VH-VL binders against q96cp6r367to538. Designs and how they scored, part 31

Target 1, 172 residues: q96cp6r367to538
Amino acid sequence: SGRLLINSVFHVGAERLQQMLFSDSPFLQGFLQQCKFTDVTLSPWSGDSKCHQRRVLTYTIPISNPLGPKSASVVETQTLFRRGPQAGGCVVDSEVLTQGIPYQDYFYTAHRYCILGLARNKARLRVSSEIRYRKQPWSLVKSLIEKNSWSGIEDYFHHLERELAKAEKLSL
Below, E stands for the ipSAE of ESMFold2; O stands for the ipSAE of OpenDDE; V2 stands for 0.75 times the mean of E and O plus 0.25 times the DockQ between their complexes.

## First folded at step 18 (VH-VL; framework fv_livmoniplimab)

Design g1 (at its last look DockQ between E and O 0.04; V2 from the best seeds 0.00; counts 0 for: pae E 16.7 > 2, grease 19.1 > 18.9, placed apart)
Fold by ESMFold2, look of step 18:
Structure g1 (fold): chain C 172 residues (1-172), chain A 123 residues (1-123), chain B 107 residues (1-107)
Amino acid sequence: as target 1 above (172 residues)
Amino acid sequence: QVQLVQPGAEVRKPGASVKVSCKASGYTFTDYYIDWVRQAPGQGLEWMGRINPRGGYTKYAQKFQGRVTMTADTSTSTVYVELSSLRSEDTAVYYCARGHYEYWELSYTFDSWGQGTLVTVSS
Amino acid sequence: DIQMTQSPSSLSASVGDRVTITCQASQSISSYLNWYQQKPGQAPKILIYAASSLQSGVPSRFSGSGSGTSFTLTISSLEPEDAATYYCQQSYSTPYTFGQGTKVEIK
């Protein structure tokens, strides 16, 4: 039961869109730099099958914290599932764990990217997100977690969508 | 049937605050955003901000930042907008609207609206 | 902020006329464009979402087209009940912004 953040069609083929989002591409490098992410590392994709692979990203994000650290460490685990040969496309499930923030042990965020090829140079991207709780916080704490997390998730994915649209325009 | 119920009118002096309620019914309250949109007499529509009732996350238009506060009470399925430091320019009808995401569609829409609350700021 | 500019600001037309309203965005908004109808004394009502998708219960004489920066609302055959003010609205990024409105009157 996620929330839909992106549901857009791009004049970019499904394989190219996958490369832009899920390889160490110039697009991804530029996007993360615009978000002020630092110390970015990406593991290679690995797995027993081309239809099921996993990689890990680590990076540092800026946070607003007047009495503590001004940045936080993030570990993002992505799992790739390929669509069938006719449909072209993939699903990527992402789990994002943030360290160095209050209540970090209570929750993580999960994101599903769905790329569906519509034509040789046309694909749909859907992204939905969810906050997953490992243990339930008190209501005040839960409200804080939800407020900060959803604000950040919405800003991140709306920014991503705008940058994909710019890249599509520049390529066309 | 989706329904958003607001009070009809409020009158305030300049410098005061107003808090307008919006009671939702006919759907799962925490599954949808509520946005606030105002309309000054004879003028167009102006988005003020939104709240996610699941967790109380808000986003405000910059022009209202510092003067607007939105809250949600999930136990009563009610959202509130509070606008402080009122000026005569804040005289408007204030609408709450349900924000709707469409899966596999391109949209975030305001698909159900309250009847509006006329806030009059006069000395 | 994304500016939404509608044209014309008002028009008068006869029953049966084809009415076209345009909306320009100051930057690309993909297809994140909605059209609303507002009758006097009433709240706005969604007509078209995602630039071209007709909301359930809206008469088929309404249609929308466009993408990127340029969008059009068309009423193929104006009815007396269509006298209203029409607003475009982008939902691409916050703050969500509306066009200034187009008032449609029946001659």
Scores: ipSAE 0.005, ipTM 0.475, lowest interface PAE 16.7, mean pLDDT 86
Fold by OpenDDE, look of step 18:
Structure g1 (fold): chain C 172 residues (1-172), chain A 123 residues (1-123), chain B 107 residues (1-107)
Amino acid sequence: as target 1 above (172 residues)
Amino acid sequence: QVQLVQPGAEVRKPGASVKVSCKASGYTFTDYYIDWVRQAPGQGLEWMGRINPRGGYTKYAQKFQGRVTMTADTSTSTVYVELSSLRSEDTAVYYCARGHYEYWELSYTFDSWGQGTLVTVSS
Amino acid sequence: DIQMTQSPSSLSASVGDRVTITCQASQSISSYLNWYQQKPGQAPKILIYAASSLQSGVPSRFSGSGSGTSFTLTISSLEPEDAATYYCQQSYSTPYTFGQGTKVEIK
């Protein structure tokens, strides 16, 4: 089952919010830097349609779990579903594969970003996450995966929400 | 109105360093990249690198790696580019430009430019 | 690095003429292509972004087309104030690279 991690309204237009989160924006780069992500690479958005595009992110994350390495390589694939220009907003699905960690072959994480324009300078951001299993681990292993994954995911998105709030204040 | 203001001309000797400033105003300083582009006399445009004023993250062209340093001062909304070990070939007008992402097209453009700083390297 | 090649390097045309400038990329850059205008003693000015999108405030006589590796800037009816050097620039990947420029002169 998934968790809703962000459900907030910002006094920022949907377009601007999308630009901040899903372009190679100063906001995103700064945010990832704060998260101590390194070796960040972003592919351009590509696709056969303007309303449906895909990009790939690669980066290295610090690992705080004593049972694993101190860092891990990550490949994140994002798929963008654009809304019409008048409506504003978008949906982005993200699949995050982490390599070099215990039980890496058993699972990956998935995230859905939903940006909805409410007004010219007002948008809602919803982010939900889930752990998806490629293999069914036994109960103890599953518990470990869940515990470690959710702690990281929650910290990440809570941090993101805070930084967005800060950015919002600066734009006012 | 978006403005990027650069200093006047700079003169340096070969082997010296030069630091050019770019003061930004008219927008949220930390919301846009600042890129540096130089242009030798009578020549084309050459991208040097960019800096994220938020956090100071930089990306340099490989050609300038080891010689270029970009910094940002958020308190003064000013970005700096420093080029060391200057050569005669470094003589050029150095422009700062604001990088702008268009959300719909997902494009990156230089939508605002400084007036440029002529850096002359001569013995 | 992605190489950008413009054609021609220079041209002379009369007021009212249709002017076409071409830009070739050494690899596909999708639509991540910008066009700039630079007049003597001035900084470049953005004209077209995303290959075909007209920047706000730019006259409608300017247009851009193309995708992949081939792009075109068109001035439908040349005006005296259009005398300048024009540059294409790919924004597909760093390092960002420019064409060598096309100088447009008025006869």
Scores: ipSAE 0.013, ipTM 0.598, lowest interface PAE 7.6, mean pLDDT 90
ESMFold2 (binder alone), look of step 18: mean pLDDT 93; pTM 0.951

Design g2 (at its last look DockQ between E and O 0.03; V2 from the best seeds 0.00; counts 0 for: pae O 13.1 > 2, placed apart)
Fold by OpenDDE, look of step 18:
Structure g2 (fold): chain C 172 residues (1-172), chain A 123 residues (1-123), chain B 107 residues (1-107)
Amino acid sequence: as target 1 above (172 residues)
Amino acid sequence: QVQLVQPGAEVRKPGASVKVSCKASGYTFTDYYIDWVRQAPGQGLEWMGRINPRGGYTKYAQKFQGRVTMTADTSTSTVYVELSSLRSEDTAVYYCARGHYEFWEMSYTFDSWGQGTLVTVSS
Amino acid sequence: DIQMTQSPSSLSASVGDRVTITCQASQSISSYLNWYQQKPGQAPKILIYAASSLQSGVPSRFSGSGSGTSFTLTISSLEPEDAATYYCQQSYSTPYTFGQGTKVEIK
C-alpha cells in the first residue's frame, strides 16, 4: 500500500510551486545536489496537449546499503496533468526505475504529486508513494525491498518538504 | 589479493573471555561484511554472526546472544569477535570470513577466509 | 532455523569417477545455497554459489544443481586433489546454516 509523505500548505502560488518542482529550477537543482544526486539530466516536457505532458529524468544516486554498489542509475518518468489556468495546480505521476541494485527486477517506485491552488500565493502539496512489484518476491526479499526503499523515499520527501519550507520563508 | 589474517591459538579457562582479531587487507574494508564461523574439532561449521564494518552493525546467532560481541576498527581494518563465559564446548577453530553479496545473482557467499584461530577452553 | 542435511556423510571413489553429493533443506531456500570445499588444516573454500554458479577459478568438473529443498554437488571426474570435506550452506536467512559435511576420499 502507498504512503502519504507530504501534505502541507505553502505560501507560494500553485504555478510557482509547480515551476520549482517540475522545471529545471534553481530550487530543484540545489535540492538534488543536497541529495548528492549526480549526472542529472532532464528532458523537456513533451506531449500532444498542454494538459498532458511527459518528461524523463536520469540521475545517479548514492546507495546506502551495507553491501553492493555504492551508486545506482535511475530513470524517472514523469507525467504531468495540468489543471485549468484559473484553478492552477497540477498532478504529476512519477515512476522511478533504479538499476544496479539488488532485486532491481522485482520492483519500482511510484509517486504522485498533487498541487492545489488555494489562493494567489497559497498552494497545497500532497505527495504519496508506493512500491510496485513486477513480480512477487518471497517474504524476506520483500521485507528488504520495503525497508530499503521506504527509508530512502521517506528521507527524500521529508527533505524536500523541509527545503520547500525554507524557500517559502525566504520568499516572504 | 584479499587477505584475512588471524592470530595464533588462544588458551582460556572456563568462565573467561577470548577476543580474536581478523585483519583485512587487499580490498575496501567497509564494502563487505565480516562473518564469524567456528568449527569444533572433527565437527562441522557453525555460523556465529556478522558485522558490517560500515557503522559496526551486528547480527548474531541466537545461540551466542549475550556472550558474543563483534566490533570493527576501520582505522586498522580489523574486526574482532569476543566470546565470554567460555565453556569447554567453545573449543574450536574460529574463522573470520568475508561475506560477498553478488547483486546479480542475489547471493551471499563467504568468498575469503582467515586461516582460523584455535581457541582451547580447558581447566 | 533451517536445517541442512547432506548425504552421504562420507564416500570413497576412484580417480575419474563421477561423484554426487546431495543437500536437503528443511524448508525451501530457493537457490540460496553455496558449496564449500575444506581440506585438512585449511579454511573452507567457496566452490558454488547461488546453487549452480561456479566460483571464479574453480575447475569446471564441479557443478551445482537444484532449487527449493533439494540440491546436488557433482564432480564429473574425480581428481586426487578433490579429496576433502564438502559443505553446503544456505544463505536464505540468518542464522546461516551448514550441512554436516561430506568427506570424499580417494581409493
Scores: ipSAE 0.000, ipTM 0.576, lowest interface PAE 13.1, mean pLDDT 91
Fold by ESMFold2, look of step 18:
Structure g2 (fold): chain C 172 residues (1-172), chain A 123 residues (1-123), chain B 107 residues (1-107)
Amino acid sequence: as target 1 above (172 residues)
Amino acid sequence: QVQLVQPGAEVRKPGASVKVSCKASGYTFTDYYIDWVRQAPGQGLEWMGRINPRGGYTKYAQKFQGRVTMTADTSTSTVYVELSSLRSEDTAVYYCARGHYEFWEMSYTFDSWGQGTLVTVSS
Amino acid sequence: DIQMTQSPSSLSASVGDRVTITCQASQSISSYLNWYQQKPGQAPKILIYAASSLQSGVPSRFSGSGSGTSFTLTISSLEPEDAATYYCQQSYSTPYTFGQGTKVEIK
């Protein structure tokens, strides 16, 4: 696995939380725009069954780089696992490839979202992340990759958690 | 329960602009998109675009790009569509519709509609 | 843009008849196809989403089938209240597009 970024209960049902995070919802689009993501595209979900589907998100993220590119391209592939229409939760595995950054061919990040319904209007969201290496970098490069990646991952998911909490309050 | 209320009619001359309102009630306004769909007399339906009431973000059909502006006012639960540089071909009934993703099927539907605003563009 | 072609443009049938309307997409849209009913002077009403899923409150005589590029709406036994124009609409990608409509009249 890796590092647990979110482990929180929200006063929103599992079906609604899944819709917010894993459809082309007003919440998701608004969140990505708050993060300053541009050129956002989401493919339709597709797969052999409704219990096992994939989609691809592509987007451009801003990066802080005073002397180089100000943005990077991202391809995020999400795989959805669920047991049925009333199963009360799902798992989504995400793999995120970023292009236009140093050492981009050495690693990618992976994230697992777990949603578990606790009651009609309550659900738990767990998100864990890891950095997966395609090539083993030497120690200085690995430290740089780890520092920058975890900083970005933590900022993203802490922001997501705050926005979910805000959306929960507006729905009450 | 869910209601989208629009004015009945608007009349304009060619070259003018029109702004049509759509007041939503009976649901959480910021949880759903509002899409605009028009229908010329005796013709079919044409999607114009949608607005996300969360932050006012929009997506327009290319045909209308540069002439259409959609806005949302969350304090009154109202969306507006404004169409500029009107031509006689813009004469149509303009519907607002609530856009909804059903998660299991991942299908986007227009599950509630306003009764439409007839915009007539004539000399 | 995905073009939606609907057949027939109009039909006339008797109460109790089976009515079939077809819709073809210019490319695969998987099962992202909706059917709407529009009565004169009214806004459209959703009947079927995701090609075959019946909207809550819609009578069971309505059914939908198909995937990919070819889709069918069936009214198993026509009722007088079913006189209306029916539209298919793809929800696969923007711009969302509609078929040209099928007007169903009672003989």
Scores: ipSAE 0.672, ipTM 0.866, lowest interface PAE 1.5, mean pLDDT 91
ESMFold2 (binder alone), look of step 18: mean pLDDT 94; pTM 0.955

Design g3 (at its last look DockQ between E and O 0.03; V2 from the best seeds 0.00; counts 0 for: pae E 15.3 > 2, placed apart)
Fold by OpenDDE, look of step 18:
Structure g3 (fold): chain C 172 residues (1-172), chain A 123 residues (1-123), chain B 107 residues (1-107)
Amino acid sequence: as target 1 above (172 residues)
Amino acid sequence: QVQLVQPGAEVRKPGASVKVSCKASGYTFTDYYIDWVRQAPGQGLEWMGRINPRGGYTKYAQKFQGRVTMTADTSTSTVYVELSSLRSEDTAVYYCARGHYERWELSYTFDSWGQGTLVTVSS
Amino acid sequence: DIQMTQSPSSLSASVGDRVTITCQASQSISSYLNWYQQKPGQAPKILIYAASSLQSGVPSRFSGSGSGTSFTLTISSLEPEDAATYYCQQSYSTPYTFGQGTKVEIK
C-alpha cells in the first residue's frame, strides 16, 4: 500500500514549483547535496510531445544500515504529464531503482508528484509513495525491505517539504 | 540450470573496440545482476563493472570509465560489454558473472560464471 | 579502493593435509568476503560467501572464517581435485576487488 508523504500548499506558482523540482534548478541541486547524494546526473526531458516527457536521474546515496555497503547507486526514471497552460501544474511519476543493496531486485519504489495550481502564486504539492515488489520475498525479508525503504523515503520527502517551505519564505 | 554463454575469442588491434556478449538462461534474467570480470594471462581477477538488466543501470570501475559500455537486451536475455580504445594491456579473458545477494545481510556474490572470452589486442 | 592481500601466494601440500589460506583487507569489510576456486582454463567457482557460508554443492571440507580485515579459507583434508588457485573477493563496496590469488598444488 502507498503512503501520502506530502500534501501542502505553497505560495509559489505551479510553474515555478515545477521548475524547482523537475529541472536542473539550484534548489534541486542544493537539496540533493543536503541529502548527501553524489554523482548526480540528470538527462534532459524528452518525449513525443510537450505534455508527455521522460528523463532519467542517476545518483549515489549513502546507506545508513550497518548491514550492507555504505552506498548504493540509484536510477530514477521520471515521467512528466503536463497540465494545460491555463491550469498550470503537472504530474510526475517516478520509479526508483536502487542498486547495490541486498535483495534490490525484489523491489523498487514508486512516487507520484502532483502539482496543482490554485492561484497565480499558489500551488498544492501532493506526493505519494509505494514499494512495488517484483517478486514476493519471505516475511522477514519483506519486513526489512519495508522498514529500510520507508525510513529513507519518509526522511527524504519530509526533508523536501521543509526545504520547500524555507524557499517559500525566502520568496516572500 | 543457470548458464551464461560467451563467445570463444576476439582479436582486435590497438585503438579498436570489442563487444563481448553474455547470453543468460535458466533463471529470471532481470532478477540478477551481470558483472564483468577480466583476467589477464597469468594474472588475477579484475572487476570491470556490473549492469542491472532491469532498467539497464550500470556501475563501472573508475579505471574503465569512459571506455566501457554495458548493455542488456531483455528480449534475448543477453548482456554486452564493449571496451573501446583497446590497448595491449586489455588482453585478457573476459568473464560475465551472475551477481546477487543471498540474504539481506549477506555478501554480494558471483554464483555463476560464463566460460570466458579471450580478447587479444595486438598490432 | 579496498586492497585484498592473500597469503601465501602459493603452497604445495599432500593429499589429506590441512590447508589454510588467509586474506587481509586494507580496511574493515565486515563479513562481505567471498572465496572462489579457479582451475586452469575454467572460470572461477564460488566456494564461500559472507565469509563463512558454504555455497550449495561445495564439499564440507571447505570452510571460511573471519570478519573485519582478516579472513581464512580452510581445506580440512586436501583432495587431488582441490589443486587450483583460490581468490578472496570483497563485496563491501565498489569497485569490488580480489586478492592476488593463492595457487595450491598437490605433492
Scores: ipSAE 0.000, ipTM 0.565, lowest interface PAE 13.0, mean pLDDT 90
Fold by ESMFold2, look of step 18:
Structure g3 (fold): chain C 172 residues (1-172), chain A 123 residues (1-123), chain B 107 residues (1-107)
Amino acid sequence: as target 1 above (172 residues)
Amino acid sequence: QVQLVQPGAEVRKPGASVKVSCKASGYTFTDYYIDWVRQAPGQGLEWMGRINPRGGYTKYAQKFQGRVTMTADTSTSTVYVELSSLRSEDTAVYYCARGHYERWELSYTFDSWGQGTLVTVSS
Amino acid sequence: DIQMTQSPSSLSASVGDRVTITCQASQSISSYLNWYQQKPGQAPKILIYAASSLQSGVPSRFSGSGSGTSFTLTISSLEPEDAATYYCQQSYSTPYTFGQGTKVEIK
């Protein structure tokens, strides 16, 4: 997959880490408020089994644009995969579509979260991201898309990693 | 400077509904949650739920699910709570409060409160 | 639901006394515990969040401690204006729940 943003071990068990990131948790709600996400809606997780589930999030994000819209609308589709009901970790694939930005129909971003249990109160989180193109932009447009997208992705996941580390400290 | 303004009192009969307003000022209305907490006379505090004024996302205490509805009007910076099928046990002061997560501790707090609305349910 | 139990239900103390109020949770809530002060005819006011962090503008004579299931609010030197009812509240999971309150009176 694309660029690796997080590869860290936390003193939090795999199921707790999963709850923090992918359930309606105090951590998730606090994190989204800190990011200034608004208009948040969440579908329930649904699917064939506990091993394959999907949900959809919609929200509004701030963007740095002094001469135009100061926010953009987002649809994020998350798919959870697990090998079996007793698996300790999981994989969540996220696809993020942003509307109200230049070249919005050219691309979307994709993120893979991998949680691996290492011990009862210890887990590894890996997050990787990539930019996926629906249409092939010419080189200057591609550079603009990638500059802005990677800036936002890196800020988001660096912030997430810091907040996970703080939450881990409070639990110790 | 932050203010949450509520009506002082409402009287209803059992079985009716009541809708209580909470008008916010002194801050950016859509940056904070609004929670509703009630207090029966001589009793403690009971959380009812919260609303995110941007987008209208709500979370209700299970006890009130099906009887409570919270809405927000961003054009007037006003949140409403509506409680239906009122019983005498619903007689209480109903507070709106501004809620948010503190950045570093991630503790959800109610940092500003309205003065409360006394809802009396009596025949 | 997480039950919050305060003790004592009421106390009477003199100005200058050290006052201690305890709060027990029915399960671990880590440090997600707030303390509020409420005077008659007024809305509650946040004093302490995250078990031990003082809200802006709260006098330093107030302090909080604890984690897990057991928490304490301390007033190091009681002032006349501290006469009020104090509530603990867990912010760990919904529904957020409050203790029954502790009424503090000045002798």
Scores: ipSAE 0.000, ipTM 0.510, lowest interface PAE 15.3, mean pLDDT 86
ESMFold2 (binder alone), look of step 18: mean pLDDT 93; pTM 0.951

Design g4 (at its last look DockQ between E and O 0.59; V2 from the best seeds 0.00; counts 0 for: pae E 2.9 > 2)
Fold by OpenDDE, look of step 18:
Structure g4 (fold): chain C 172 residues (1-172), chain A 123 residues (1-123), chain B 107 residues (1-107)
Amino acid sequence: as target 1 above (172 residues)
Amino acid sequence: QVQLVQPGAEVRKPGASVKVSCKASGYTFTDYYIDWVRQAPGQGLEWMGRINPRGGYTKYAQKFQGRVTMTADTSTSTVYVELSSLRSEDTAVYYCARGHYEYWENSYTFDSWGQGTLVTVSS
Amino acid sequence: DIQMTQSPSSLSASVGDRVTITCQASQSISSYLNWYQQKPGQAPKILIYAASSLQSGVPSRFSGSGSGTSFTLTISSLEPEDAATYYCQQSYSTPYTFGQGTKVEIK
């Protein structure tokens, strides 16, 4: 089942927080590099409206599993459900496909970002994640997928939360 | 008020290196990229690359890869561009510009510019 | 790399005239296009971003339109202070590229 990984209030406006996380921002790029992601590409947001858009991220991640490859290619598709500028806030659904790893055909990971404006310079970020199975693996395989996936996912989002907290302190 | 301040003109010989500074003020230094754009005399604008002051990560135009180095000093809010193996063709005004991504409009713009530094490469 | 082509390279017009400058991209850049104004001896100044959004402080006589591969900068009524070179710039992908510029002179 899914896990709630971030549920925090930041002293950053909803719009700025959205910009930090879902644009080609210095914050995001810096963060991904801190994660040792390489070959990062971000497509522009595109869609039929400003309130519903899609983009694609590609990158290479390091793999710590000694039984697997040392790196893996990732394709992340993000779908943005944007509220109007005055309302603030958005929802971003992310699907992350990792290639070159054991049992890659069995599963992918999905994440939902929820940004809610609380005040002019205050917003809540909620991030939930889940592992989605394209087909049911054997119990032992599933356990392995779960263990490896959650370890990486949790580290990623905990790191993100920490970096956001740091950035928050530097805001004018 | 956002300001980017660059030094005066620089003169170098072919084969030498030049380092141009860009001191930023009036905003949170690490919240914006700094891009470098040069303009040869009487010519158009050419993007050289950008640097993320947060961490000092860079992206260079392929044309300048191997010769260009961008660095950032967060303690002084200053970005530098160094160009090595200078050629006469490198004679240009070098601008630093603040890169701003506007999320709602899906736009990346150079919304603030330094006054430019004329770099002359001559024997 | 994405090639940006402006037309015309130069033009001369009278005060009060409607001036139109076009910019063509070698591939679709959606609305990721900016327009800059540069006067002699000065750094460029942003006029339009996101193809059609007017930068704060820019006179309303300036406007931008277009999407995909074809874009237009329009000065509805030319003023003497509008004498400058104008550049389009795509921000769709790196390397960011500029048009060759359009020099606008006042008759």
Scores: ipSAE 0.699, ipTM 0.887, lowest interface PAE 0.8, mean pLDDT 93
Fold by ESMFold2, look of step 18:
Structure g4 (fold): chain C 172 residues (1-172), chain A 123 residues (1-123), chain B 107 residues (1-107)
Amino acid sequence: as target 1 above (172 residues)
Amino acid sequence: QVQLVQPGAEVRKPGASVKVSCKASGYTFTDYYIDWVRQAPGQGLEWMGRINPRGGYTKYAQKFQGRVTMTADTSTSTVYVELSSLRSEDTAVYYCARGHYEYWENSYTFDSWGQGTLVTVSS
Amino acid sequence: DIQMTQSPSSLSASVGDRVTITCQASQSISSYLNWYQQKPGQAPKILIYAASSLQSGVPSRFSGSGSGTSFTLTISSLEPEDAATYYCQQSYSTPYTFGQGTKVEIK
């Protein structure tokens, strides 16, 4: 689904990659701090099974609009899907709602992380994203939403990919 | 084999400071937090704070805020805790411990510990 | 701060006995509870995490249960090497806090 932002193989096993991205790990916290996210909270993962769980992240992101608001509040809901032990990966769907921006009621962004184990110390990460509309904006507003959203999404995931690559190299 | 190596003992007078090292080996240093936990003689365990070796970010227990500083040196895989304005009540064994969240158990655990450094504060 | 209270403070039991140690939290901590074993002159060692999950390399005679405010560590059949002090520790929120400890002796 959506636009593909990451499709890379890392010399990190699937379980370790999941820990890095989806626990309150040193990697995740360091990455979010590099992005200048503040007020970061993560709820526990919860659900009826280890194969289907949900958590909520809240944080404040910087906005670079010189004349507008300088930061925005975000609620990100993540849903984990996993087949079972030794399945060699997982899928995490996230939905990101931003408050304190123009037209916030019109849209949210959605992201799918797919981790596939290739070997004990090797895994593939795929990330795709889309913009989902709750109200149909007028064409000028839609263009603004699309431009700003894709710029932010691409910056975030390209930075994430670079940081994962750095973490892999430092482990040599 | 995961190892956290600390010096054995330090002696200081009240009002001084102490800096205790913790050298990590046997794992990827930047993949785990390092937490500091102390134990006064005959007493239980008290969490002091933690450092994220990735970027050097710290979180301290409020009780120690203003007196404690933690640093990490990724080139030597070493974490330091410095405690200033020492009091006799700071006499304790200071442990470093490797910490992480279990992804789907939601539990933060200390799964490997240094042998401890006895810091004695006496006049 | 979340207060953790262990019971009993000490106990003495025979090899083969079932030993039960309890831990109470001053507020709900869900399942964010760990158990550690500490022998004299040594650092603590993790036994149980997430209230009931057994750490790798820990004998299966150790088990944990509970959720919310009440938790239990059980040694199903006490062995001589189990003589130690046991601590519960909440990992729900900082500052992470420990129970006062339970000393287990072999009689």
Scores: ipSAE 0.451, ipTM 0.797, lowest interface PAE 2.9, mean pLDDT 90
ESMFold2 (binder alone), look of step 18: mean pLDDT 94; pTM 0.955

